# Designs tried in a protein design chat: VHH binders against Phosphatidylinositide 4-phosphatase SAC2 (inpp5f). Part 20

Target 1, 352 residues: Phosphatidylinositide 4-phosphatase SAC2 (inpp5f), of Danio rerio (Zebrafish) (Brachydanio rerio) (a8e7c5r167to518)
Amino acid sequence: YKIFMDSDSFYYSLTYDLTNTVQRQGELGKSDQPLWKRVDDRFFWNKHMIKDLVDLQAPQVDFWVIPIIQGFVQVEELVVNYNESSDEERSSPETPLQEPTCVDDIHPRFTVALISRRSRHRAGMRYKRRGVDTDGHVANYVETEQLIHVHSHTLSFVQTRGSVPVFWSQAGYRYNPRPRIEKGERETMPYFASHFEKEVETYKKLVIINLVDQNGREKIIGDAYLKQVLLYNNPNLTYVSFDFHEHCRGMKFENVQTLTDAIYDIITDMRWAWVDQAGVICQQEGIFRVNCMDCLDRTNVVQAAIARVIMEQQLKKLGVMPPEQPLPLKCYRIYQVMWANNGDTISRQYAG
Below, E stands for the ipSAE of ESMFold2; O stands for the ipSAE of OpenDDE; V2 stands for 0.75 times the mean of E and O plus 0.25 times the DockQ between their complexes.

## First folded at step 8 (VHH)

Design m1 (from a6 with T33W W102S; framework vhh_3k1k_2; at its last look DockQ between E and O 0.60; V2 from the best seeds 0.00; counts 0 for: pae E 10.1 > 2)
Fold by ESMFold2, look of step 8:
Structure m1 (fold): chain B 352 residues (1-352), chain A 124 residues (1-124)
Amino acid sequence: as target 1 above (352 residues)
Amino acid sequence: QVQLVESGGALVQPGGSLRLSCAASGFTFSRYWMRWYRQAPGKEREWVAGISSAGDYTSYEDSVKGRFTISRDDARNTVYLQMNSLKPEDTAVYYCAAGRYSFDELTPSEFDYWGQGTQVTVSS
């Protein structure tokens, strides 16, 4: 299907509902309803712009009302080829990535796509850039879906990011601002609960991965989060903390593998959505909710690492990739660029 | 036409301070993680400090923690290294480097752009 970009930030498709994951599309079932009646409201950015038109002419024009998301879309076709030397495939970061110069029918091919959809709630400069609001919405909330397509199979893995859902601020325009808690523990409880009740309703089970520093100026935020999780006491929430700065000293981002190794069984038990011509084969059993202070660079690194574990499992299950081997270096480099572009785009939208 | 230009290196007394700058051009600075390295005569080049593309993550080699501070100014496409309480062992050529994010091979030799270096000398 075709995905059109109106600008660097906004995306639409004439035939596909970009607001919903593969799994949510399957849960809605087959329908001849217009796309806008089936959307995930959180990500339906043009809702207010076209409401009056839809109200006037619903029967005939409904099929031409196209849902628009703000976020990121990138699609790449990859080749599983271990024979190429990594030295032969090095490229300049500013050089556009190029397709392989030779494609052999023997080497498996697959499509990888990354779709990030930003919540329309709390998106502008008119709202606080941190924490939760009185409607239970958090700042910088983004759902990121990683898709694999090969032959007739479509596989999907979804993660979310979002600000720590307490009332806090960090004067973000000044050098080294200290974070501040704005409301007390008891006052925050119902709004924290409101946020996660919606999340549990949508995703069923959540694994929170909190990347804020356990010591220093971020500690006050991390402590507040943990305390609210304990007070909320919901069996559908699992809380994981990972001090990103402590483990990834010297920009040793390979040490994020310490986290993915430690939670490997949780990742594996999460599964992923799998659809083919026969229908839904399996579904994702929950979601990872990842945050740091602003849900940008650290969050993007960790989400990419988790999604890589899943992608390797998916490709191995389909027989596209041999057991016990990592992605070929060329595939991995393109994967890294896709996730870097995702992080850059989310960062620009957050600032805007 | 990628270019990284370090400046600010000088001769200083022990206990003194310097601020190094690295001006970048020819690429989208805000998408790159920035690092400082140094190389003393006859020694291997070693990592000193790093800062994420968003500026929300910094890291330092143990021997410089508390004395050196890395920062970035995306409006000027410039990364800085504030060096305080300088010691003779800090004498080296200081290089800046820019790199795109990578999971398994996060070394300075992969996909990095490098500057020409700036000499810092700490002596009596």
Scores: ipSAE 0.005, ipTM 0.448, lowest interface PAE 10.1, mean pLDDT 79
Fold by OpenDDE, look of step 8:
Structure m1 (fold): chain B 352 residues (1-352), chain A 124 residues (1-124)
Amino acid sequence: as target 1 above (352 residues)
Amino acid sequence: QVQLVESGGALVQPGGSLRLSCAASGFTFSRYWMRWYRQAPGKEREWVAGISSAGDYTSYEDSVKGRFTISRDDARNTVYLQMNSLKPEDTAVYYCAAGRYSFDELTPSEFDYWGQGTQVTVSS
């Protein structure tokens, strides 16, 4: 598929639906309907801009309506070669990614794509837009899909991030302003439920990974979140708390493995979307919803860690990677850059 | 060219305060995690504090927790270290470092850029 970038934040394709996951596309099936009628409305960023055009209800208009997503797209082709030394120049953060040189056709190849799509609902910058609204939409809601393509096989793993779905705010431009709860527990309940009812409808099961500090200024938001989960009491909602600051103190990000190990069975049971020429092989049976306060750097680190576990499982299942080996270092470096770019792009869109 | 220029180092009395600044140029500052290091005479360079690219994550060495605050201003391509309640043990050359985040220990820390340092002396 061909992807076009208008800027660092806006993406469109004439041939591919960037608003829907591989799994959702499979569920929709083949259709003669124009692309804009098949999109996930949540991620159709320019919907309001083309309203007048769509309202014409003229078939000729269909050709001119191109759905645009706000978010991030990067595609890389990787070669599994354990004998290849790392490219020092490519590892430089300021060096643009280039095609690897000296590619040997005897080594397995696969394509990785990372697509993040931001919700058009409850748009706004951090410190101005937090929490849930009366429609059940949350601030900084982003769906991130990792795609792997090998021959005729396409595998997908989807995660989400979004603000804690209670009414809360964090006013001011000062560093680390105190968050505050804006509405009471009882008043918040129906809107919390509304949010997760829609999420469960879309993703079947949700595993919440809450990275909010369990101590200090953030605690009040974490407590409010947990309380709402308990009150809502939905069996399709699992709540996991992981104090990122505590576990990764001193910038020991390797300690995120503690989380991935703890939830390994959940990851395995969740599975992923897998399609080939014959059809659907398997489906993703749930989703991780990861959050911190801003759903930026901490969230990106954890999502990347979970995604890496899944990617390695997928590649091993496909026979692209041997069972006892990790991802080659060169591949891993490119992979990390992709997620870092994803994090940076998403952060610019929300952090201001 | 990539440059990191530290400033704000001075001689201060115990219990005093200083604010260090590190001005960055020659790279996309907003995409980098920033760190402060210090090196005392006859000692190895040690990490002091770090801040993520978006600024939603900060971390501190244990000896400076509660006293030092790291912050950043992307509009000015500058990272700061507010140092309060300074002690003689805080005497060192303070360095600013910039790197893109690595997600785990499997890849080397990509701190590619360093400043020349600024001297902080805490003495009565």
Scores: ipSAE 0.852, ipTM 0.925, lowest interface PAE 0.6, mean pLDDT 91
ESMFold2 (binder alone), look of step 8: mean pLDDT 82; pTM 0.833

Design m2 (from a6 with T33Y W102T; framework vhh_3k1k_2; at its last look DockQ between E and O 0.43; V2 from the best seeds 0.00; counts 0 for: pae E 5.9 > 2)
Fold by OpenDDE, look of step 8:
Structure m2 (fold): chain B 352 residues (1-352), chain A 124 residues (1-124)
Amino acid sequence: as target 1 above (352 residues)
Amino acid sequence: QVQLVESGGALVQPGGSLRLSCAASGFTFSRYYMRWYRQAPGKEREWVAGISSAGDYTSYEDSVKGRFTISRDDARNTVYLQMNSLKPEDTAVYYCAAGRYTFDELTPSEFDYWGQGTQVTVSS
């Protein structure tokens, strides 16, 4: 499929539905309906712009309606080669990924894609939009899908990020403003429930990964989140707290492995979407909803770490990677850059 | 070309103060977290301080807590290390490093941009 970039933030395809995951596309099945009628409404960013066209209810306009997502798309072809000495290509983090020279037909190849979709609901900058609204929408809600393609196999793993779904704000342009709770627990309950009812309906089960500090200024938001989870008491919600700053003190982001190790069984049980020419092989049975305060850098690191675990499992299952080997260094580097780029793009969109 | 240039290193007496600067160029500074490292003679390079890309989070090595302050000016693409109450043990070459928010369990340092360092000497 051809993906077009209008800007650093907007993406569309004439042949592929960027608003739906591989799993959702499978569930929708083959349809003669135009693309814009099959899209996930949450991620149909230009819906409001085409309202007048849609209102014409003329079949002739269907061709002109192209769904656009706001978010991030990057596709890379990777080669699994363990013989490549680590020393050679210190690729600068900002060095454009050189097209993999088709070196040896002998090494397994796979395509990896990252697609992030920003919700059109509750759009706004981070200091202006926090928490949940009365419709159950949260600030900075982004669905991120990792795709692996090998031969006729397509594998997908989906995660979400979003602001803590309570009424809270962080006023001021000052560095590290004190967060404030805007509504009480009882007042927040219906809206919290509304948010997660929709989430559970969409994703079946949610594993909340809350990265908010357990101490200091952020604690009040973390406590409020936990309290709402407990009050809501839904068996389809699992709550995991991981104090990112505590564990990754000194910017030791590798320490997020502590988290991935701790939730390894959850990751494994969640599975992923897998489709081949014959049909659906397996489905993702839940989703990780990862958040920090602004759902940007910390969230991106953790999502990347979780996604890496999944990718390795997928590649091993496909026989692309040997069972006892990690991802080749070159692959790992490219992969990390992709996620970093994702993080940067999502950050720019939210931070302004 | 990516460059990090440290400056401000000097000879100071114990109890003195020094401000280090690191000027960055050739990359989008605002998206990188910044760190200061130091390496004393015959010792391994050690982390000293870090600041988030947004500047809203700072972290320090225990030995420098309360004495050192890391800050950044994105408009100037510069990160600073204010060092107060300097001790002879603080004598080292100080390095500035820029990193992206990536999960790197294998070689975190490989994704960092590094400066050439600036010498800080604390001696009576």
Scores: ipSAE 0.737, ipTM 0.885, lowest interface PAE 0.7, mean pLDDT 91
Fold by ESMFold2, look of step 8:
Structure m2 (fold): chain B 352 residues (1-352), chain A 124 residues (1-124)
Amino acid sequence: as target 1 above (352 residues)
Amino acid sequence: QVQLVESGGALVQPGGSLRLSCAASGFTFSRYYMRWYRQAPGKEREWVAGISSAGDYTSYEDSVKGRFTISRDDARNTVYLQMNSLKPEDTAVYYCAAGRYTFDELTPSEFDYWGQGTQVTVSS
């Protein structure tokens, strides 16, 4: 599909609904309806700009209304070649490596796409928008979909990120501001529940990955989250904490593998959406909801690691890569740059 | 074209404070994780502190935790190390380094940029 971006990180397509995952589009089924009538409202950013046209309810106006998302889109074609060599070249983490031209019949190919959709609710910069509001919306809520396309197969894996859904703030003129809880445990529970009721309705089961430091300044936020999860007591929620600071000391982000190894069965049981010419083959059985304090760098590293486990399972299932082998290093580097670009874009949109 | 220039190294009394700066140019500073290292005479270079590209994650070696604070100013392309309660064992050349997390995780150091260092001396 053809995707257009303006300079403000807004994206649209004339023929594809960027607001919906592959799975949600499969659940909606085939339709002749205009794109805007089928959108996921959370990600329909131009809704208010075209309200007068939509309110006319005239049939011909419907085809001029094109849904726009804010977020990130990147698409790369990758070649599985374990014998690939490169001439002298410089790589830049800011610019993805371009794949060399290869003959299709020699090496398997697949397309990887990353689509992040920012919720229009509770928008704003990180020091002014934290936690949940009285409508159950959280700050910095982003749905990230990783797509794999091979021949006629489209595979999709979706994760969300969002601020800890309690009432908290972190504002001040000091260069190391201390977070504060703004409402008590009892006052918070209805709004925490409101947030997760919407999440369970949409995704059915959630696995919370809380990356907030378990010691120091962040502890008060992590403790509040756990208390609300325990009070809410919903069997569709699984709560996992990972002390990112302790495990990834020295910026050793490879140690996130400790987390993915520990939850490997949960990741595998989550599965993914799979669609081909015959229709829907299977669906994702829930979602990972990942957070740190800002849902930026730590969250992005962990989501990339989880999505990598899934992608390798998907590619092995399709016969694109051999069992027990990782992706070729060049493929992995492009994957890492795609996720780094995702993180950079989300950071600029939320953190400035 | 890439440059990391440390400044602020000085001779200071034990218990004193010092702020180091590292000015960056030639790359998109906001996309890089920034680190401070130090090297005392006769020792290998050791990691001191790090800060993520968004600034939302910091990490410290145990010997400096609570005494040193790393920060960044993306508008000025500068990372800082505030050093309090200095001890003679903090005497070293302090280096600034930049890397992206994806390359540091899988292919350590091959895309790191380094400064030339600034001398910090805490008198005996």
Scores: ipSAE 0.139, ipTM 0.618, lowest interface PAE 5.9, mean pLDDT 81
ESMFold2 (binder alone), look of step 8: mean pLDDT 81; pTM 0.825

Design m3 (from a6 with S52N; framework vhh_3k1k_2; at its last look DockQ between E and O 0.01; V2 from the best seeds 0.00; counts 0 for: pae E 17.1 > 2, placed apart)
Fold by ESMFold2, look of step 8:
Structure m3 (fold): chain B 352 residues (1-352), chain A 124 residues (1-124)
Amino acid sequence: as target 1 above (352 residues)
Amino acid sequence: QVQLVESGGALVQPGGSLRLSCAASGFTFSRYTMRWYRQAPGKEREWVAGINSAGDYTSYEDSVKGRFTISRDDARNTVYLQMNSLKPEDTAVYYCAAGRYWFDELTPSEFDYWGQGTQVTVSS
């Protein structure tokens, strides 16, 4: 695939619909329709720049309309290699072209890609853009897709992040102002419901992972979220609370494994999208929706941890990775870099 | 060339306050996570506080939570540690560190850049 970067914030492709997950593209089916007619509207950032051309509905304008997303794209080719030694992994010398010296890489290879697509709705600075609006849109909504390519197989796992969908703010004249609820519980209900009705229609089932602190300054926001989830009473929503700071104090992010171990069956039952030349082999059965207060650093750490569990399952099912082994250390380090870059990019786009 | 320079270490009475600074140069400061560590005599380095690249996530070791505050000023390429209600147990050499990747193990060896340290002594 050819993906063009207008800057480190905007991405487009002439041949691939960056606005849709592999699963959504499979649901749309094969078509020679122009890309812009198939886009997910949430992530079609240049829609308003070219609206007059799109509104003409004339075939001759289709080649001028190229969908652009705001977000993040990174693609890496990885190798499954467990040969770690005191001689620096014995990956030196170079792969030989000389016949007697065979330093050939016989290890399986795969491509991993990370695509984050930021919703164009309710965009803006974090202190002025919190929670839900009267159209049911939330601040800092990002859909992140992790893709694996091996031979003719394309595998995909999708997660979302987004602000707690109640009316709240964190504005004031003091540094680090306390969050405030701006509308009452009953006033909020229709807009909370409007947001999640659209989310359930899109993803069918949601597992909410709420990372806000259960004590202190953040408690008011977390309590409001749980109350609305209970009032909405939708069987397609599952609510999970994990006090990130309590478990991961001291930057001990390995303790996120406590969460992934506890919900391991939920992760496994979620599955993933799998497509090959013959068509759709399986599909993802819902989505994880992860939040903290700004949906930035805590959210990114947890999403990376969930996606790692899925990636290991995917690689083992394909036979690329042996059963009963973790990811090779080199693969894991590159994986961590990809997710760190994702978090930094989303943070810059949200913070201004 | 990358450089981290800590300053502000001093002798302070128990219950006192002190502000440490760490001036950075030679890298894009706004893209790095900043941390403070400390090392008491005869002990291994231990993590004290951290702040992410955006400056909107902070975390603290339990023994300093509520007493210490980490902050950053990207315009001046500087990270700070405000230390209040100091105790004799806080006596150590304090180091700042910069790292880009959060999923790496948080040992001292996993950070990209380190300062040389500044001595803080809390005694009567």
Scores: ipSAE 0.000, ipTM 0.211, lowest interface PAE 17.1, mean pLDDT 78
Fold by OpenDDE, look of step 8:
Structure m3 (fold): chain B 352 residues (1-352), chain A 124 residues (1-124)
Amino acid sequence: as target 1 above (352 residues)
Amino acid sequence: QVQLVESGGALVQPGGSLRLSCAASGFTFSRYTMRWYRQAPGKEREWVAGINSAGDYTSYEDSVKGRFTISRDDARNTVYLQMNSLKPEDTAVYYCAAGRYWFDELTPSEFDYWGQGTQVTVSS
């Protein structure tokens, strides 16, 4: 598939539906309908821009309407080679530019794609848009899909991020003001429910990973979230709290492994989407919804960590990786860069 | 009510042929992968053959490759197992199973629906 970038934020494809996951595409099946009629409406960013064209109700419009997503797309081809020393040693000026050693065709190769798609609902800057609205939409809602492609196999793992779905605000970044709750629990309940009813309808089960600090200024938002979850009392919601700052103080992001280890069974049970030429091999039976306060850096780190666990499982299942070895260092580095780029791009879109 | 009903099991001589049928009802047959399993006395249930929902892909256990053929008729909501060149070791109760996914490594517990089985005996 060919992906085009208009900017760092906007992506479109003439041949691929960037608004739908592999799993959703499979569920929709083969259709003769134009692409813009099959899109996930949440992520059809330019929908409002094409309104006049759509109102013409002319078949010719189908040719002109290309769905655009706001978000992030990166595709990399990776080679599984455990013998490759880190490229950092090659930067000594004295080593003649050894011709890129032709990647020995003997090593397994796979393509990784990272696609983040931002909701068109409640668009705006982070200090202007927080929490849920009366339509059940939350600020900074982003669906992120990790794709692995090997031969005829396509595997997908989807996660979401979004603001805590209560009415809250934090005015002005200059003064780092304390977050405040804007509505009471009872008043918030129907909107909270509306949000998660839609989410459950879309993803079947949700595992909430709340990274909000359990102490300090953020605690009020975390407490409000938990209370709403308890009041809503839906068996399709699982709530996990992980104090990121407590565990990862001093940029010790490796400590996120504590979380991934703790939820390992949940990760395994969730599975992933897997399709080949024969059809659907398996489906993702739920989704992780990860949040912090702004759903940016902390969220990105945790999502990347979860996705890495899944990727390793997938590659092992495919026989691309041996069962007892980690991802090769070179692969891991590229992978980290991809997620970092994802995080940076999403941050710029939301933070301004 | 969901039902899978196997039929066609019989006593046959070595080298003989048999065709098993599994009639499905109570669910959208065309959306399901169909598989045959068998269980010999004192042994665990083992996978024999599978066919995807579209009917364009099939898979077989190594021991039955070239001898058995799985097929489906969606109009009749039926899956078949044509067994040729039967051997005494093929003696077992044969079960039909329906699942949502095309994955050969799926465990029996991951299938949604099972039949009651039909006895196949290969003996001189």
Scores: ipSAE 0.014, ipTM 0.325, lowest interface PAE 7.9, mean pLDDT 89
ESMFold2 (binder alone), look of step 8: mean pLDDT 84; pTM 0.857

Design m4 (framework vhh_3k1k_2; at its last look DockQ between E and O 0.78; V2 from the best seeds 0.00; counts 0 for: pae E 3.5 > 2)
Fold by OpenDDE, look of step 8:
Structure m4 (fold): chain B 352 residues (1-352), chain A 122 residues (1-122)
Amino acid sequence: as target 1 above (352 residues)
Amino acid sequence: QVQLVESGGALVQPGGSLRLSCAASGFTFSRYTMRWYRQAPGKEREWVAGISSAGDYTSYEDSVKGRFTISRDDARNTVYLQMNSLKPEDTAVYYCAAGRYWFDSGSEFDYWGQGTQVTVSS
């Protein structure tokens, strides 16, 4: 499939539906319908712009309507080689990843793709858009899909991020102002429910990873979130709190492993989407919804960590990686770059 | 050429305040995690504060918590360290560091400044 980049933020394909996950595409099946009629509406960024064209209901319009996503797309080909000494290619972080001239046909290869899709709903920048609205949409909602492709096998793992789904705000650009709750608990309940009803309908089960501080200024938002979860009392919601500041103090981001270790069984049970030439092998049975206050850097780190665990499991299952080995360092580095780029791009879109 | 230039270091009395600045050039500042370090005479360099690329995450050494505030201005390619309630033990050369990837938790940052001297003395 050919992916076109108009900018760092907008992506489209003439041959591939960037709005739907591999799993959703499988569920939709083969259709003669034009691409724009099969898209996930949440991520059809230019829908409003082409409304008049679509309203013509003319067959000729189908050729002109190309769904665009706002988000991030990066594709890399990786080679599994454990003999490569980590030391040599300290390429400058700004040096474009030289195409691995991996001439050696001896090492397993796989393609990894990262696709992030930003919701067109409740668009706006941070400090202006926070929390949930009356339609159940949340600020900075992004679906991120990690794809692994090996021969005829395509594997997918999907996560989401989004603002805490209560009515809250944080005024001020420069100072870390205290967040405030804008509506009471009872008033918030139906909107909270609306948000998660839609989420559960889409993803079946949700594991909430709340990275909001359990102490300090952010606590009020964390408490409000937990309270709503408890009030909603849906068996398809699991709530996990991880105080990122506490565990990763000193910017020790590697300590997110504490979280991934703690939820390892949940990760394993969630599975992933897997399709081959014969059809669907397995499906992802739930989704991680990760959030912090802004759903930016902390969220990105945690999502990357979870996705890495999944990727390693996938590659081992495929026989691309040996069972007792971690991801090769070179692969890991490229992987980290991809997620860093994802984070940066998503951040720019929301933070301005 | 990549440069980090610290400024704002001075002699201040205990209880005083100081704002350090680190101006970055030669790289895409907004994509980098920024950190402040300090090194006192005869001591090892120690981490003081950090701010993530998007600025939504900050962290502080315990000894400076509540007193120091790290912030960034991407439009100006500058990271700041507001230091309040300064103590004699805060006396050190303060260094700015930039890192692109969060997995670089070690001593290896992409870029370092030359440092600025902060002296807290009565």
Scores: ipSAE 0.861, ipTM 0.933, lowest interface PAE 0.5, mean pLDDT 91
Fold by ESMFold2, look of step 8:
Structure m4 (fold): chain B 352 residues (1-352), chain A 122 residues (1-122)
Amino acid sequence: as target 1 above (352 residues)
Amino acid sequence: QVQLVESGGALVQPGGSLRLSCAASGFTFSRYTMRWYRQAPGKEREWVAGISSAGDYTSYEDSVKGRFTISRDDARNTVYLQMNSLKPEDTAVYYCAAGRYWFDSGSEFDYWGQGTQVTVSS
């Protein structure tokens, strides 16, 4: 489908609902309704701008009412070729993404896309927009969908990120001040529950991946999160902690494999959305909700690692990859750049 | 053209403080994880500290934790290393390096500066 960018942050399509995942679009079914009547409200950024027009209900209004998301979109076509090295193409990270080397038609091809949708709630500076509000919305909430397209098959895997849903703050802009809990445990309970009741309604099951440091100044936030999860006591929530600072000391981001290995069965059981010409083949059975303090770099690294596991399973299932080999190095490097660009874009939007 | 220029190295007494700077140009600074390394005479280059591209994650080598602070100013394309309570074993040439999320630390794919000398002695 055709996706248009008004800036590096805002995206729209005349024919495709960018606010909804492949799975949600399948759940809505076929409809003659205009796009704006079918959107996911969380990601409908121009809702206020067009409210007077939609209230008129004139037939011509549907042409002017195009849903806009804030977030990130990148699409790449990749070639599975094990005789090609990516090392020579990475001599300069600032070099524009190379077009694929001319390869013959005997190598499988697939399309990878990332679509990140930022919630329109709780916009603002990251140091002033932390945690949950009285409506159950959290700061820096982003739904990221990873799409694979091969022939008539569309596969989709979705993750979310969002601030720890308690009331907390961290004063200052340039320095890394100590975080502070703003409301007591009992007072927080209904708002924590409000947030996750909405999440469970939407995604059915959640696996929380909490990346905050278990020692030092972040500990107070991580402890508050765990206590609220235990008090909420919902069987549809699974809580996983991973001390990112301890495991990835020295900026060794490859060590997130320790996490994905440990939860490999949970990842596999999550499955993914799969749609083809005949309809829905299968659906994703829940969602990973990943956080660190700001849901930026640490969160992005972990989400990329989880999505990589799923992508390899998807490509092997489709016969695009052989079952005993990892993705070719050139493909991995492009994948890593796509997720790096996602993280950079989310960071720019949250810092503004 | 990519450039990383370190400054601020000096001779200081034990217990003293220094602030190192690394000015960057020729690439989009805000997209890069910035790292400090050091190399003492006769030793291998070792990692000292790192700060992620968004600035929300920092990490330190154990011997400098609590004494050194890494920070970045994306408006000035500069990364800093505040060095307090300096010890004679901190004597080294200090290098800054830049890389994206997924590059190995100190790999051939990072950009490197020329270094600045820090000497801690009476």
Scores: ipSAE 0.374, ipTM 0.737, lowest interface PAE 3.5, mean pLDDT 82
ESMFold2 (binder alone), look of step 8: mean pLDDT 83; pTM 0.850

